# VH-VL binders against q0atu2: the designs that were tried, part 6

Target 1, 119 residues: q0atu2
Amino acid sequence: MLDKKARIRTSREYRNVFEKGKRLSGRFLIIYYVENALDNNRFGFITNKKIGMAVIRNRIKRQLRAIVREYQGQVKNKHDIVLVARAGIGKSSFEGMEKDYIAIMKKAGLFARNANKID

## First folded at step 1 (VH-VL)

Design c3l (framework fv_daclizumab)
Fold by ESMFold2-Fast, scan of step 1:
Structure c3l (fold): chain C 119 residues (1-119), chain A 123 residues (1-123), chain B 106 residues (1-106)
Amino acid sequence: as target 1 above (119 residues)
Amino acid sequence: QVQLVQSGAEVKKPGSSVKVSCKASGYTFTSYDMHWVRQAPGQGLEWIGYINPYTGDTEYNQKFKDKATITADESTNTAYMELSSLRSEDTAVYYCATGDWSETLGSPHFDYWGQGTLVTVSS
Amino acid sequence: DIQMTQSPSTLSASVGDRVTITCSASSSVSYMHWYQQKPGKAPKLLIYAASSLESGVPARFSGSGSGTEFTLTISSLQPDDFATYYCQQYDSYPYTFGQGTKVEVK
C-alpha cells in the first residue's frame, strides 16, 4: 500500500505534472513526470472509460499501486509521477503491467541504476 | 519547433499499394502516439488509426483494418502508413497528426498536423 | 461506433456576427475537440476537452457542452474565420468526427 506522503492527491498537483512534465508511453501505460521540490516521490493514477467497466478500472488501479509500491525504492528521488492506463490494459495480466512499468521507468531514466549507466 | 513533414503526392493504379511517410522533429518521437486521418475530396475527416512509436503497438478503425498498416522507425523519427489494394474510393488527402493529453481529462488532441499527402487512385 | 452530427452543415454569416455550431453525439462523450480547416490546409485545433482554448487561438472562440450536446461559438466573426469546422470525440475507438460545418460569406 502506498503511504499518503507518496500519493498525488490534489487536482492542482495533477495539473502541474501534466503542464510541466515529460511524457513517455509504454504498451499499457503512459507516464507523466516532473521533478518536485519535496524530499520524496509522489505517484498518481488515472484510469478512464476506454479501459472498461468500473470493476475492471478499480482492479487496474489496485494492481498499479501494488506495482509502484514494490518498486518505489528504485525510483530517483524528488519526482511527481502520474500513471495513465491505456485502453489495452484491461486485457493485460498483472505480470504484463509490471513488465511495462519497469520498461517505461527505465526508458524515462527514473530508475537510479539506469541513470548511472547512461553516464 | 514541432514539425511533421509528409512525403509528396502519389498517383497510383487500382490494385497497387502506396506508403506515405511522416517525419517528426522538435519533440521526443517515442513519447507521443502518431495518428493518421484521411479526407476524401469535398468530404470530412476520417480517423484511420495510430501507432505508439515506443512499443510498436497499433490501433485501427475497423473500417481500415485490412486496408492500412501503420509502422514507425525510431532511428529516423518517421511514421509510415501503407495502403494496400487501392481503389478509387481511397483517393484522399492523408494526414499524420500528434498531440498531448489534455490537462483536465487526459485525452489526446491533435495540436500538430502534417501538411497532408494527396493520394490519387486512377485507372 | 459513436456518430457525430453537426448542425448546420452550411452557415452564411457576416463579419461581426455571433456564430454557433452544434455537435450531437449518438452516445454520451467526455472528449469533444473542435478543429478549423481552410481550403488546401491541414486542420487546426481550436478547442479541446469541450471548453479549453488551445494556445494561440483568439478568445472569440469558445466551446461548451457535455454529454451528447456540444457547441462551438465565435462571438464576433472575423474575415479569417470563414472556414470549415469539425467536432471530434475521443471517448472510444474508433475516434469519430462530425461531417463538418462550412462557414461562408453571406
Scores: ipSAE 0.007, ipTM 0.563, lowest interface PAE 9.9, mean pLDDT 84

Design c4 (framework fv_daclizumab)
Fold by ESMFold2-Fast, scan of step 1:
Structure c4 (fold): chain C 119 residues (1-119), chain A 119 residues (1-119), chain B 106 residues (1-106)
Amino acid sequence: as target 1 above (119 residues)
Amino acid sequence: QVQLVQSGAEVKKPGSSVKVSCKASGYTFTEYAMHWVRQAPGQGLEWIGYIDPSTGYTEYNQKFKDKATITADESTNTAYMELSSLRSEDTAVYYCARDYGFESPFDYWGQGTLVTVSS
Amino acid sequence: DIQMTQSPSTLSASVGDRVTITCSASQSISYMHWYQQKPGKAPKLLIYDTSNLASGVPARFSGSGSGTEFTLTISSLQPDDFATYYCQQYSDWPLTFGQGTKVEVK
């Protein structure tokens, strides 16, 4: 689990990221991200009913939090980042979601991007 | 070296189906998504859909939802695209192409498979 | 769908000319990719993530842009560059391409 201070908690905070942030779409994830005025990163997670039943949505949320926690040290400091799960994420493996997260974070410039991975 | 090798040209009757293959080599098959793109004679490029071989997740262009089925066989490192209910308008060169992750370019393409639908 | 409008559809040019191709997206996108296609061949990656040269691509090619307007420039056209060029977005599904720009000998 992510520490409380690393989590976006209120609807107002989510709205701030959506309204002022940049958006990047992946195969299973959309991220919205904006620089914050804090000394740390904060993450939000959205899984809507189109993904599937509550048991599936809760599994996806737990897996995404685990992935975010694992790669926390690679993320550029002072960002609010919201992960929105796409409908197809319910069919993904843990490894698939992890690959998705890494790729989209690198694309956003929030991780170091290596051009050689494309070449 | 990375190679995507597609099956040979096909001539099909209207109403039939065709299954095109794309055999990958020179990389870990499950680490890249595989896309299918078509090009009708003298026309531009049109995206059909993709599969993530690591998860089995597929996404389609809505135009092809009732026409195309994309699959992958990890044991043979081969992606497939099946088109059903063929019409003369489906006459095109069909390409497979890989991507590393979200918003990634198609860094390698198959040589293309010409599918001709004749009356 | 994000519609990609590529301009011009055909461009007549001579060796040594500066060539600019524009791609307009119907909504803001993060990155643009560009592909080169020669007759009878599969497309080849030319520019990725708006401005990065793919491996082996000569420095005369460059890309730029943001939001809805992106350009591909060839600073000094060479004989090997006569081809059709396509822009592509991957910011949302379905993935969409421009209609193509054919660069022909003048």
Scores: ipSAE 0.007, ipTM 0.574, lowest interface PAE 11.1, mean pLDDT 85

Design c4a (framework fv_daclizumab)
Fold by ESMFold2-Fast, scan of step 1:
Structure c4a (fold): chain C 119 residues (1-119), chain A 120 residues (1-120), chain B 106 residues (1-106)
Amino acid sequence: as target 1 above (119 residues)
Amino acid sequence: QVQLVQSGAEVKKPGSSVKVSCKASGYTFTEYAMHWVRQAPGQGLEWIGYIDPSTGYTEYNQKFKDKATITADESTNTAYMELSSLRSEDTAVYYCARGYLSEDYAFDIWGQGTLVTVSS
Amino acid sequence: DIQMTQSPSTLSASVGDRVTITCSASQSISYMHWYQQKPGKAPKLLIYDTSNLASGVPARFSGSGSGTEFTLTISSLQPDDFATYYCQQYSDWPLTFGQGTKVEVK
């Protein structure tokens, strides 16, 4: 579970990311992202009805939150990032979604230089 | 304090309807799914259905689709389940339960239950 | 529907015993939740997503499993643990529970 301060919660905040942000598409994910004026990152998640029924959409949303939480420390600070699940995500493995997330975040330049380094 | 408080016990005649309420407090009502679960006397748990209060979307166990109607009122943070055409076999304790979106419907908070007795 | 079968249906045990309850699914599932219910009370979440302890649940409870076989273990039974236990799957609609395992005094 993401801290409540790390979550995009209002329609206005989502709209700001969609209208002012940049968009990048991966295999299973689309991200919209914009720099914020806060000292932390915030994440939003969208799983629309094209993905499937509510049980599938909520499982995908939970898995995406887990992935985001795991890599939270590697994301460059001061960004609002919205993840939109594509229709095909329901057929992906957890590892497949994780790989797609890492790839798209790296392509966006949102991972810090030291991402994935071992202590 | 996160709580679900249900309406009190009901005794109903066969053929009537009953509407059970479940008032949520201590959390953002629209952030979680609200499920309904039934337990007949001396029996196990049966899932009836759920509502996503943020969208109004409902899913029902096929067994209960013609029996139960689940609704939610965001202005009062209250979920409802109406049971129609009551029969003696509907006698049971009915629970509302909060399902985490992050936990794929682990029911972490439960109402105290509402006993519905159908007898003539 | 995914059918959940618990074994045993009833278990007689003494305080201090190691208790194991098994839940078998009719098809492969990813995760299992477990609940405890005492007479006259609502169920209480014990374990979510197979092996995670719910808030406030004592460490003597643990969960494990994958595929079609899942297990709830109580390492050293306490007087407060005499109750009925239910497993629950969420891999498909409708959500289904096992029939329950009653843990009673020997």
Scores: ipSAE 0.006, ipTM 0.560, lowest interface PAE 12.2, mean pLDDT 85

Design c4c (framework fv_daclizumab)
Fold by ESMFold2-Fast, scan of step 1:
Structure c4c (fold): chain C 119 residues (1-119), chain A 120 residues (1-120), chain B 106 residues (1-106)
Amino acid sequence: as target 1 above (119 residues)
Amino acid sequence: QVQLVQSGAEVKKPGSSVKVSCKASGYTFTEYAMHWVRQAPGQGLEWIGYIDPSTGYTEYNQKFKDKATITADESTNTAYMELSSLRSEDTAVYYCAREYSPGDFYMDVWGQGTLVTVSS
Amino acid sequence: DIQMTQSPSTLSASVGDRVTITCSASQSISYMHWYQQKPGKAPKLLIYDTSNLASGVPARFSGSGSGTEFTLTISSLQPDDFATYYCQQYSDWPLTFGQGTKVEVK
């Protein structure tokens, strides 16, 4: 579970990320991200009905939170980041989602070049 | 069909506590946040707080932080709101309501309401 | 807290009338939601994110606005529309509602 401090708390903060942030699309994920004025990162998660049934959406949201938590120490500070799951994510493996997340974050310049969860 | 069914009306004495239930059906309970809103007789709507059943996260209107406790029981698909130290001004209809979209904070399905009357 | 003020507090109207309700926020907000409440009933979602019609809501309802001024319009009032209407902001904690606008028979 991400700490309260690491979560986007208000609809205003979500909308700020969508309106002013950059968008980057991966295979299974889209991220929206913007620098914030805080000393920490905050994350938001969106899973819509296009992904599949509620059981699948719930699993995906839980797995994405776990991935974000695992790699949070490698993310550059002072960013609000919203993860939006694409329709095809329901057919992805956990490892597939994890690799897509790492690739997107590196491409966005938000992730250490050699970040590795097992190191 | 999505439904929220609340517990029945309560008459309480000042200083007591009340716990209102809200049973969800027709959707996956843990996928949606549950809000609590009250309405005093002849008055408007006042937001109390919400719970995300999937994480246990709660957020309260500061006015209710020391008054209300919101919980959820995933095994019974039921959300609860407990009010402590009841005063006459707590007399109101209390609603539970489901938030549909993450971070958008609009409530698409509402319970029928529970009248809580505080009188000596 | 973001204060929401609706205008008018009460309006009298006839079937077929165009009805406009305004909601003013004490500070700039991105989006507004609107609810309808009939006597003895729970509120019902009408409009979300300023201008999107909720499922099952008739096309005569519409929403618009930005900044601090938001509007709910009923293009041709029907008997089923006599009710109290509430706006709601979600830009900051706590969530706040307007005081309500009662649309009653003229």
Scores: ipSAE 0.007, ipTM 0.551, lowest interface PAE 12.6, mean pLDDT 85

Design c4d (framework fv_daclizumab)
Fold by ESMFold2-Fast, scan of step 1:
Structure c4d (fold): chain C 119 residues (1-119), chain A 121 residues (1-121), chain B 106 residues (1-106)
Amino acid sequence: as target 1 above (119 residues)
Amino acid sequence: QVQLVQSGAEVKKPGSSVKVSCKASGYTFTEYAMHWVRQAPGQGLEWIGYIDPSTGYTEYNQKFKDKATITADESTNTAYMELSSLRSEDTAVYYCARGTYDVESYTFDYWGQGTLVTVSS
Amino acid sequence: DIQMTQSPSTLSASVGDRVTITCSASQSISYMHWYQQKPGKAPKLLIYDTSNLASGVPARFSGSGSGTEFTLTISSLQPDDFATYYCQQYSDWPLTFGQGTKVEVK
C-alpha cells in the first residue's frame, strides 16, 4: 500500500495535475503528470465503470498501487502523477500492467536509474 | 478563464427530439469529463450522464439510458446531449458541467448557463 | 441508488445568523460536495470533498461530516447567501443530489 503522503486524494489536487500536467498514453494506462513543490512524489488512480464491476475496479486499483510502490524509487522526485486505467485494462495480467507502466514512465522521462542521481 | 457556453432555449412538440450543445473554453477539453444535469421547474438537480471526451466513453443514469445520447466533438471542444421521444415531463433546464472521470473524484467545478427545453403540444 | 435527504427543506434566517444545513445519506459515503444556486442561475461549487472551500468561496462557509451525516455551516449569514443549497455524493453510480435547502430571509 502506498503511504497516504504519496497519494493524491482531493479533487483540487487531481484538477491541478489534469490542468497543468502533460498527458501520455500507453496500452492499458494513461498518465498525467506535473512537477510539484513538495519533497516527495504523489500518485492518483482513476478507474471508470467501463472497466467492469466494483470488485474488478478495486482489484485494478490495488494492483496499480502495488506496481507504483514497487517502482517508486525509480521515479524522478517531486512529481504528481495520475494513472487513468483504460477500458481494456480489465483483460490485462498483472505483468501486462507492470510492463505498460514501466514503458510509459520511461517514455515520459520520469524514470531515473537512481532518483538522487544528477548528471 | 474556464467557460461553458450552451445553446439557446428550445420549444418542442411531444415525440420530437432536441440536441443541446455545450462549448468549452479555457482548458484542455479532453482532460475532464463533461456531465449533464437537469432541473425541472421548481425541482432539484438530477444527474443524466457523462462523456469522457478523450475516449468517447459514456455512462448514463439508468433512468435516462433510452432517452439521452451524449457525444463530444474534440475538434470544436463541444459536448452534445440529444433527448429523444420528448414528453411533457422532460420540460427542464439542462446543464452541462465539468467533472473528473472517476466517481470518487467528481466535482462539478464549472457549469454552463443552462438551456431551457420546453415540451408542449 | 444512494438517497440524499437534506434538513431542513426551508430555513428562514437573518443576516449575521449562524446557519447549519444537514445532509443524510442512505448508506455510508466517503465525501460530500456542496453547491449554491441562486434563482435563474446555474449551481456553483461551494465545498468539495466534505471540507474544502472551492476557489473564491468566502471563509464563512465550512463543511464537515463522515459516514451518513454531513453538514454545511455558514458562520455569519450575508445578504448574498440567500440561496438554495444542494449536497452531492459521488461514492457510487448514479451521482445523486439532495433535494435542496432553501435559505430565505426571515
Scores: ipSAE 0.007, ipTM 0.553, lowest interface PAE 10.6, mean pLDDT 84

Design c4e (framework fv_daclizumab)
Fold by ESMFold2-Fast, scan of step 1:
Structure c4e (fold): chain C 119 residues (1-119), chain A 121 residues (1-121), chain B 106 residues (1-106)
Amino acid sequence: as target 1 above (119 residues)
Amino acid sequence: QVQLVQSGAEVKKPGSSVKVSCKASGYTFTEYAMHWVRQAPGQGLEWIGYIDPSTGYTEYNQKFKDKATITADESTNTAYMELSSLRSEDTAVYYCARLYGESWDSGFDPWGQGTLVTVSS
Amino acid sequence: DIQMTQSPSTLSASVGDRVTITCSASQSISYMHWYQQKPGKAPKLLIYDTSNLASGVPARFSGSGSGTEFTLTISSLQPDDFATYYCQQYSDWPLTFGQGTKVEVK
């Protein structure tokens, strides 16, 4: 589970990201993202009935939160980011979702450089 | 050639419902949000709501939340808007319109040709 | 809701004229879009994000503004430009349009 401070919680906050944010599509994920005025990043997660039954949607949400949590330290600070699962995500593996997330975040310019890596 | 083609004009009685279609071609249907806008005769434009076809996520203008239901079928690249409990004041041309770019602040283009819905007894 | 007021409601102009349409928002907004609509046809995007020309739109159209005051300018009016123009805000939900400005032959 992500820290409470790192979660987008209200309908108004989700609307703000959709309304003012940029959209970028991957294979299994769409992200909407906008810079915020806070000291930290916040994440939101959306899975609709097009994904499948509630048990599948809940599994996908859990897996996406785990992925986001794992890479949280690499995300450039001060962003609200909403991950929306595409219909095909139910066919993906955990590794497939993880690779898609990394690719999208890099394309969006949201991943900070790894400070421990040298050229 | 990006194009949106809507279903034909409808004449409906008060209290009935109508479902307008918007068939997309010339682009990847699931990559752009589809919005719905109406225009009453001689009046300006009024935003109804939108759908993200890839996820089925919808948002509505509060005025239309109990009136309009927006859906999408990616197998046929078609978006739909159903209006329920029709009243004479719902008489208008209804447009579907695609986000111009991937950014949510890009505006709408192209638009469908419009569907006139007439509600009369 | 953010109220959008366009001025003028109608204007009469001649080919070659410089035409300016103003849109005033009831509160500060980040950006403004502009559309052109001809009778019996769907609207067409002209300007997005206040000052950017949409694809295929002639260079005689330009947009500017910030805060609550935005303008659409046609530098040298052409016969094809007689139409109704609408501004639209995207800063807050619900999305709202101005009431329209009809540009007609003088």
Scores: ipSAE 0.008, ipTM 0.583, lowest interface PAE 10.4, mean pLDDT 84

Design c4f (framework fv_daclizumab)
Fold by ESMFold2-Fast, scan of step 1:
Structure c4f (fold): chain C 119 residues (1-119), chain A 121 residues (1-121), chain B 106 residues (1-106)
Amino acid sequence: as target 1 above (119 residues)
Amino acid sequence: QVQLVQSGAEVKKPGSSVKVSCKASGYTFTEYAMHWVRQAPGQGLEWIGYIDPSTGYTEYNQKFKDKATITADESTNTAYMELSSLRSEDTAVYYCARDSFYGETLPFDYWGQGTLVTVSS
Amino acid sequence: DIQMTQSPSTLSASVGDRVTITCSASQSISYMHWYQQKPGKAPKLLIYDTSNLASGVPARFSGSGSGTEFTLTISSLQPDDFATYYCQQYSDWPLTFGQGTKVEVK
């Protein structure tokens, strides 16, 4: 579970990331990201109706949160990051989502160089 | 099966612009980013930038931010790189390259054949 | 920018030789990619994520390394291996390549 302070919660906060942030796409995920004025990172998660029913979208959100939590220690501090699930994510495995997340975060320059999974 | 086919060689005058194309086939165009890399005669490889065709998001090497414009057309599976205010130093072979998701990082697994751009008076 | 320095810049070798090319990064990186380029051709992916062979690459090629020091080794040089080799990092922006190592006939 991600700490409450590590989560983007309000529409205003999401809007700020979309308006001021950079965007980068992977196979199953899009990220929007911007440096924040806090001393920690915050993450947001968006799944649209094209992915499937509410129960499927909720499962995907839960899996993405688990992936983000596992790799949180590798992320450069002071960023707000929103993950948007692409329609094709419904075809992916948990491992596929995890690999896509790692690839996107490295591509965005948001992962520390020699970082490992946190435990 | 995967192919990246680039437009033909160009000869341009200083101060002009050039637009190089890269047509993709054999894969879902919007699932992979397209990068542009140049190589001056007898020299090494220099990264220009990339585009995500699904969103239009671009990232540039700071050296090229005011000079290169990278775009993509999903309807024709074609990526473009336009270089403006050409100087003789821009004479190079320009490559498009697809990155691929292999796990930990994104290597350039397929490259176009290259487009020679010559800038001369 | 992460600066990538290859050594040597050129080397002369004979068929059957063991060839080692080093790539030094100006700061620690997690993984290194290697590309082979022959005259008049586009680069070809050889090694990805430090030690993984790309599809169709012969087993005589291997990669290793961590931190700031990475190596590409050809265990027994073949005629097709005379080419220029480039290392590349995908850890930070901008993406950077080494200056290249030309392997030429002795």
Scores: ipSAE 0.006, ipTM 0.546, lowest interface PAE 14.6, mean pLDDT 85

Design c4g (framework fv_daclizumab)
Fold by ESMFold2-Fast, scan of step 1:
Structure c4g (fold): chain C 119 residues (1-119), chain A 122 residues (1-122), chain B 106 residues (1-106)
Amino acid sequence: as target 1 above (119 residues)
Amino acid sequence: QVQLVQSGAEVKKPGSSVKVSCKASGYTFTEYAMHWVRQAPGQGLEWIGYIDPSTGYTEYNQKFKDKATITADESTNTAYMELSSLRSEDTAVYYCARVPYSDFGESYFDLWGQGTLVTVSS
Amino acid sequence: DIQMTQSPSTLSASVGDRVTITCSASQSISYMHWYQQKPGKAPKLLIYDTSNLASGVPARFSGSGSGTEFTLTISSLQPDDFATYYCQQYSDWPLTFGQGTKVEVK
C-alpha cells in the first residue's frame, strides 16, 4: 500500500518518534509525530494485543494504512508519524476511523485546518 | 464515585523541589489523560502538561519543560507532578484534571482534583 | 500560542439578569470549552465543544460561536452563578485559557 520509503521500519526509528515527538489522542487513535530530516513523510502503525486477536489487529492495520494513503497528499511534509490504535478501535467503522484520523491530524497541525476529503 | 484526590498543602523554600500526587478512583485510570494546571493567587489558569497513563507519554507547555516532571503509577492509580528549582513565582494552587477522549480529540477537563496549594517563601 | 481574551473582565449583575460573556481567540479555532470557578474551589466544566452542556449543568447556561468569537450565556442569573468563568481552547498546544470573567453582585 504505502511506498516502502514512507514506512517507519526499525525499532530505533519508532523509539525516536516516541522519545522526541509530540503526542495527540483521538477517540480510536493516538498519534506520535516529529519532524524528520528527509524529503518525505514516514508512517508507523501499532496495534497491541488489547485490541483483540491477530486477525482483528491485521484488519485494523490494513484499514489504517488505506486511510493514511488516501490522505497522504494533505499531510505536511518531513514528518515521522506513528499511529497507535486504542483498545476501542475494533468497535469502530471504517468511516469512524477515517473521521478520527482527519480530526486528530488537523488538531496536530499536520493538515490544513480546513482540509477535507476530496471526491 | 469518580474522584481525584490530591496531596496536602506544601510550604517550600526557594531552590527546593515539590512533588504533588493525584490519586484517581472510580474509573479506569489508563483510559483518560491526566493534565496539570496551576493558578497563582488572584490569577487565571495556566496549563503545565499532561501524561497518558496507558503509554507513559508526556507533553509539556514549553514554559515548564525544564521545571515540571509528570509521571504516573498504574499500580496505585496515581499521577504525580514534580516541580524543581522553586521560586516565589511558583506559589500557586496546582490542580490535576482528567480528560476524556472525544470524536475529534478535543481536550476538556471533565473532572478536577481539589487542588494543592504550594507556597514558596523563605 | 493561541491567546484567549475574555470580555468583560468583570461584570456586575442582579439575579434574573441575562449575562453574556465573550471569548476571542487570536486565531480561528474549532471548539471552545467553558469552566466555572467559585472562590476556594476547583474549576467545574460547564460547556464543552462550544455548545454542549456538561452533565448536571442547569439549562440556563448555553454556548455558541465559531472562528475567533465565542460566547457563554446565562439566560436568567441565579445566586449560585456568581463566580469566575474561563474559556479554553484545544486547537493547538499549549492549551490556553482566557483571563477570566468575574460575575459579581450588582
Scores: ipSAE 0.008, ipTM 0.548, lowest interface PAE 12.3, mean pLDDT 84

Design c4h (framework fv_daclizumab)
Fold by ESMFold2-Fast, scan of step 1:
Structure c4h (fold): chain C 119 residues (1-119), chain A 122 residues (1-122), chain B 106 residues (1-106)
Amino acid sequence: as target 1 above (119 residues)
Amino acid sequence: QVQLVQSGAEVKKPGSSVKVSCKASGYTFTEYAMHWVRQAPGQGLEWIGYIDPSTGYTEYNQKFKDKATITADESTNTAYMELSSLRSEDTAVYYCARGWSEYGDILSFDYWGQGTLVTVSS
Amino acid sequence: DIQMTQSPSTLSASVGDRVTITCSASQSISYMHWYQQKPGKAPKLLIYDTSNLASGVPARFSGSGSGTEFTLTISSLQPDDFATYYCQQYSDWPLTFGQGTKVEVK
C-alpha cells in the first residue's frame, strides 16, 4: 500500500528504470517498467513543471498514489514502475486517470488476469 | 537559492514539549521531502523521520514513533517537528534537511537548516 | 535496522595525504551517501548514490563500493578537509548513518 518498501527511493534507481526498462504511453500517463530482484513492486512518480503550477502537480501526485495503492494487489510481483504524468493530465478527472492507469498496466502485461481493486 | 531557516534555541524542563520550525525558500516547497535528523552533543547523526509536504505523508524511525510529530504548512512553506515528554537524553541539535533528486523522490540531504539546540534540564 | 560501521573512528593526517574511509553495512545495500561536518555546522552532502559528486564539491573527493563495503577517498588532503565524515544508507527504513570518522591534523 505504497509502504516505504513500495517506493523507488534513489535517483540511480529511477535512472535504472529509464535506461533498462520498457516504455508504454497512455492518454495521460507514461510508464517505465523493469523487473527487479526484490520480493515486491516499487513505484515512482514524476510530475514535471510542464503540467502546470505546484498546486495542480501536487493534486495529480496525490491522486496517482491513491490509484496505485487501490490496485497494488493486482500488479505482478517484482517490478520497478515509474509513472510520468503527461502534459494535459491536469484537465483529467480522477476517474480518467484511473481508467488510463488500468489500460496501460493491462497493455504492459503487469496486471493479473481478472484484475480488480480489492479494497 | 535554496535556504532552510530554523527557529532558535530552546531550554525545556523534563516532561514538557517543544516545537521546532524550518522555513524553506528558493524552491517549490511541495516538490521535496523534508527530513528531521538529530545530533546529541559529541555524538553522531540520528534520523527521526520525514514528511512529504504535498500529501502530508510521514514516516518515522520506530524509536521516535511516540515522541515526534512532523507536520508541514504549505501556505507558509514551513515544516515543524514537535517532541513530547522531553527527557535529558533528548538534548541535541535538531536539523531539518531537504531530500534531493532530479526526479523529486530521494533520501539524500542536499540542503540542511542551521540546526536548533534543544536543551532539556531541570 | 541496517547498522553502518565506519573505520577508522579517528585518523590523523597531513595536508597532501591520501585519506580513505570505509563504511560497512550489516547487510547488502544498493548505494551510499557521504556527508562532511565541521564543528558547530550542519552536515554537507559530498557524495550521493555511491560515486556521484554533489554540486560544488572538489574533485579530490571520490566514492566507490557495492554490497556491504563502501569507501570515501580524499586524494590530496587540504586544510579545509579536517572534519568528521558520515556515511548514510537509504536501502531500508529507518535511514541510518555510520558513527562518523574524524579526520584530524597529525
Scores: ipSAE 0.014, ipTM 0.572, lowest interface PAE 8.1, mean pLDDT 85

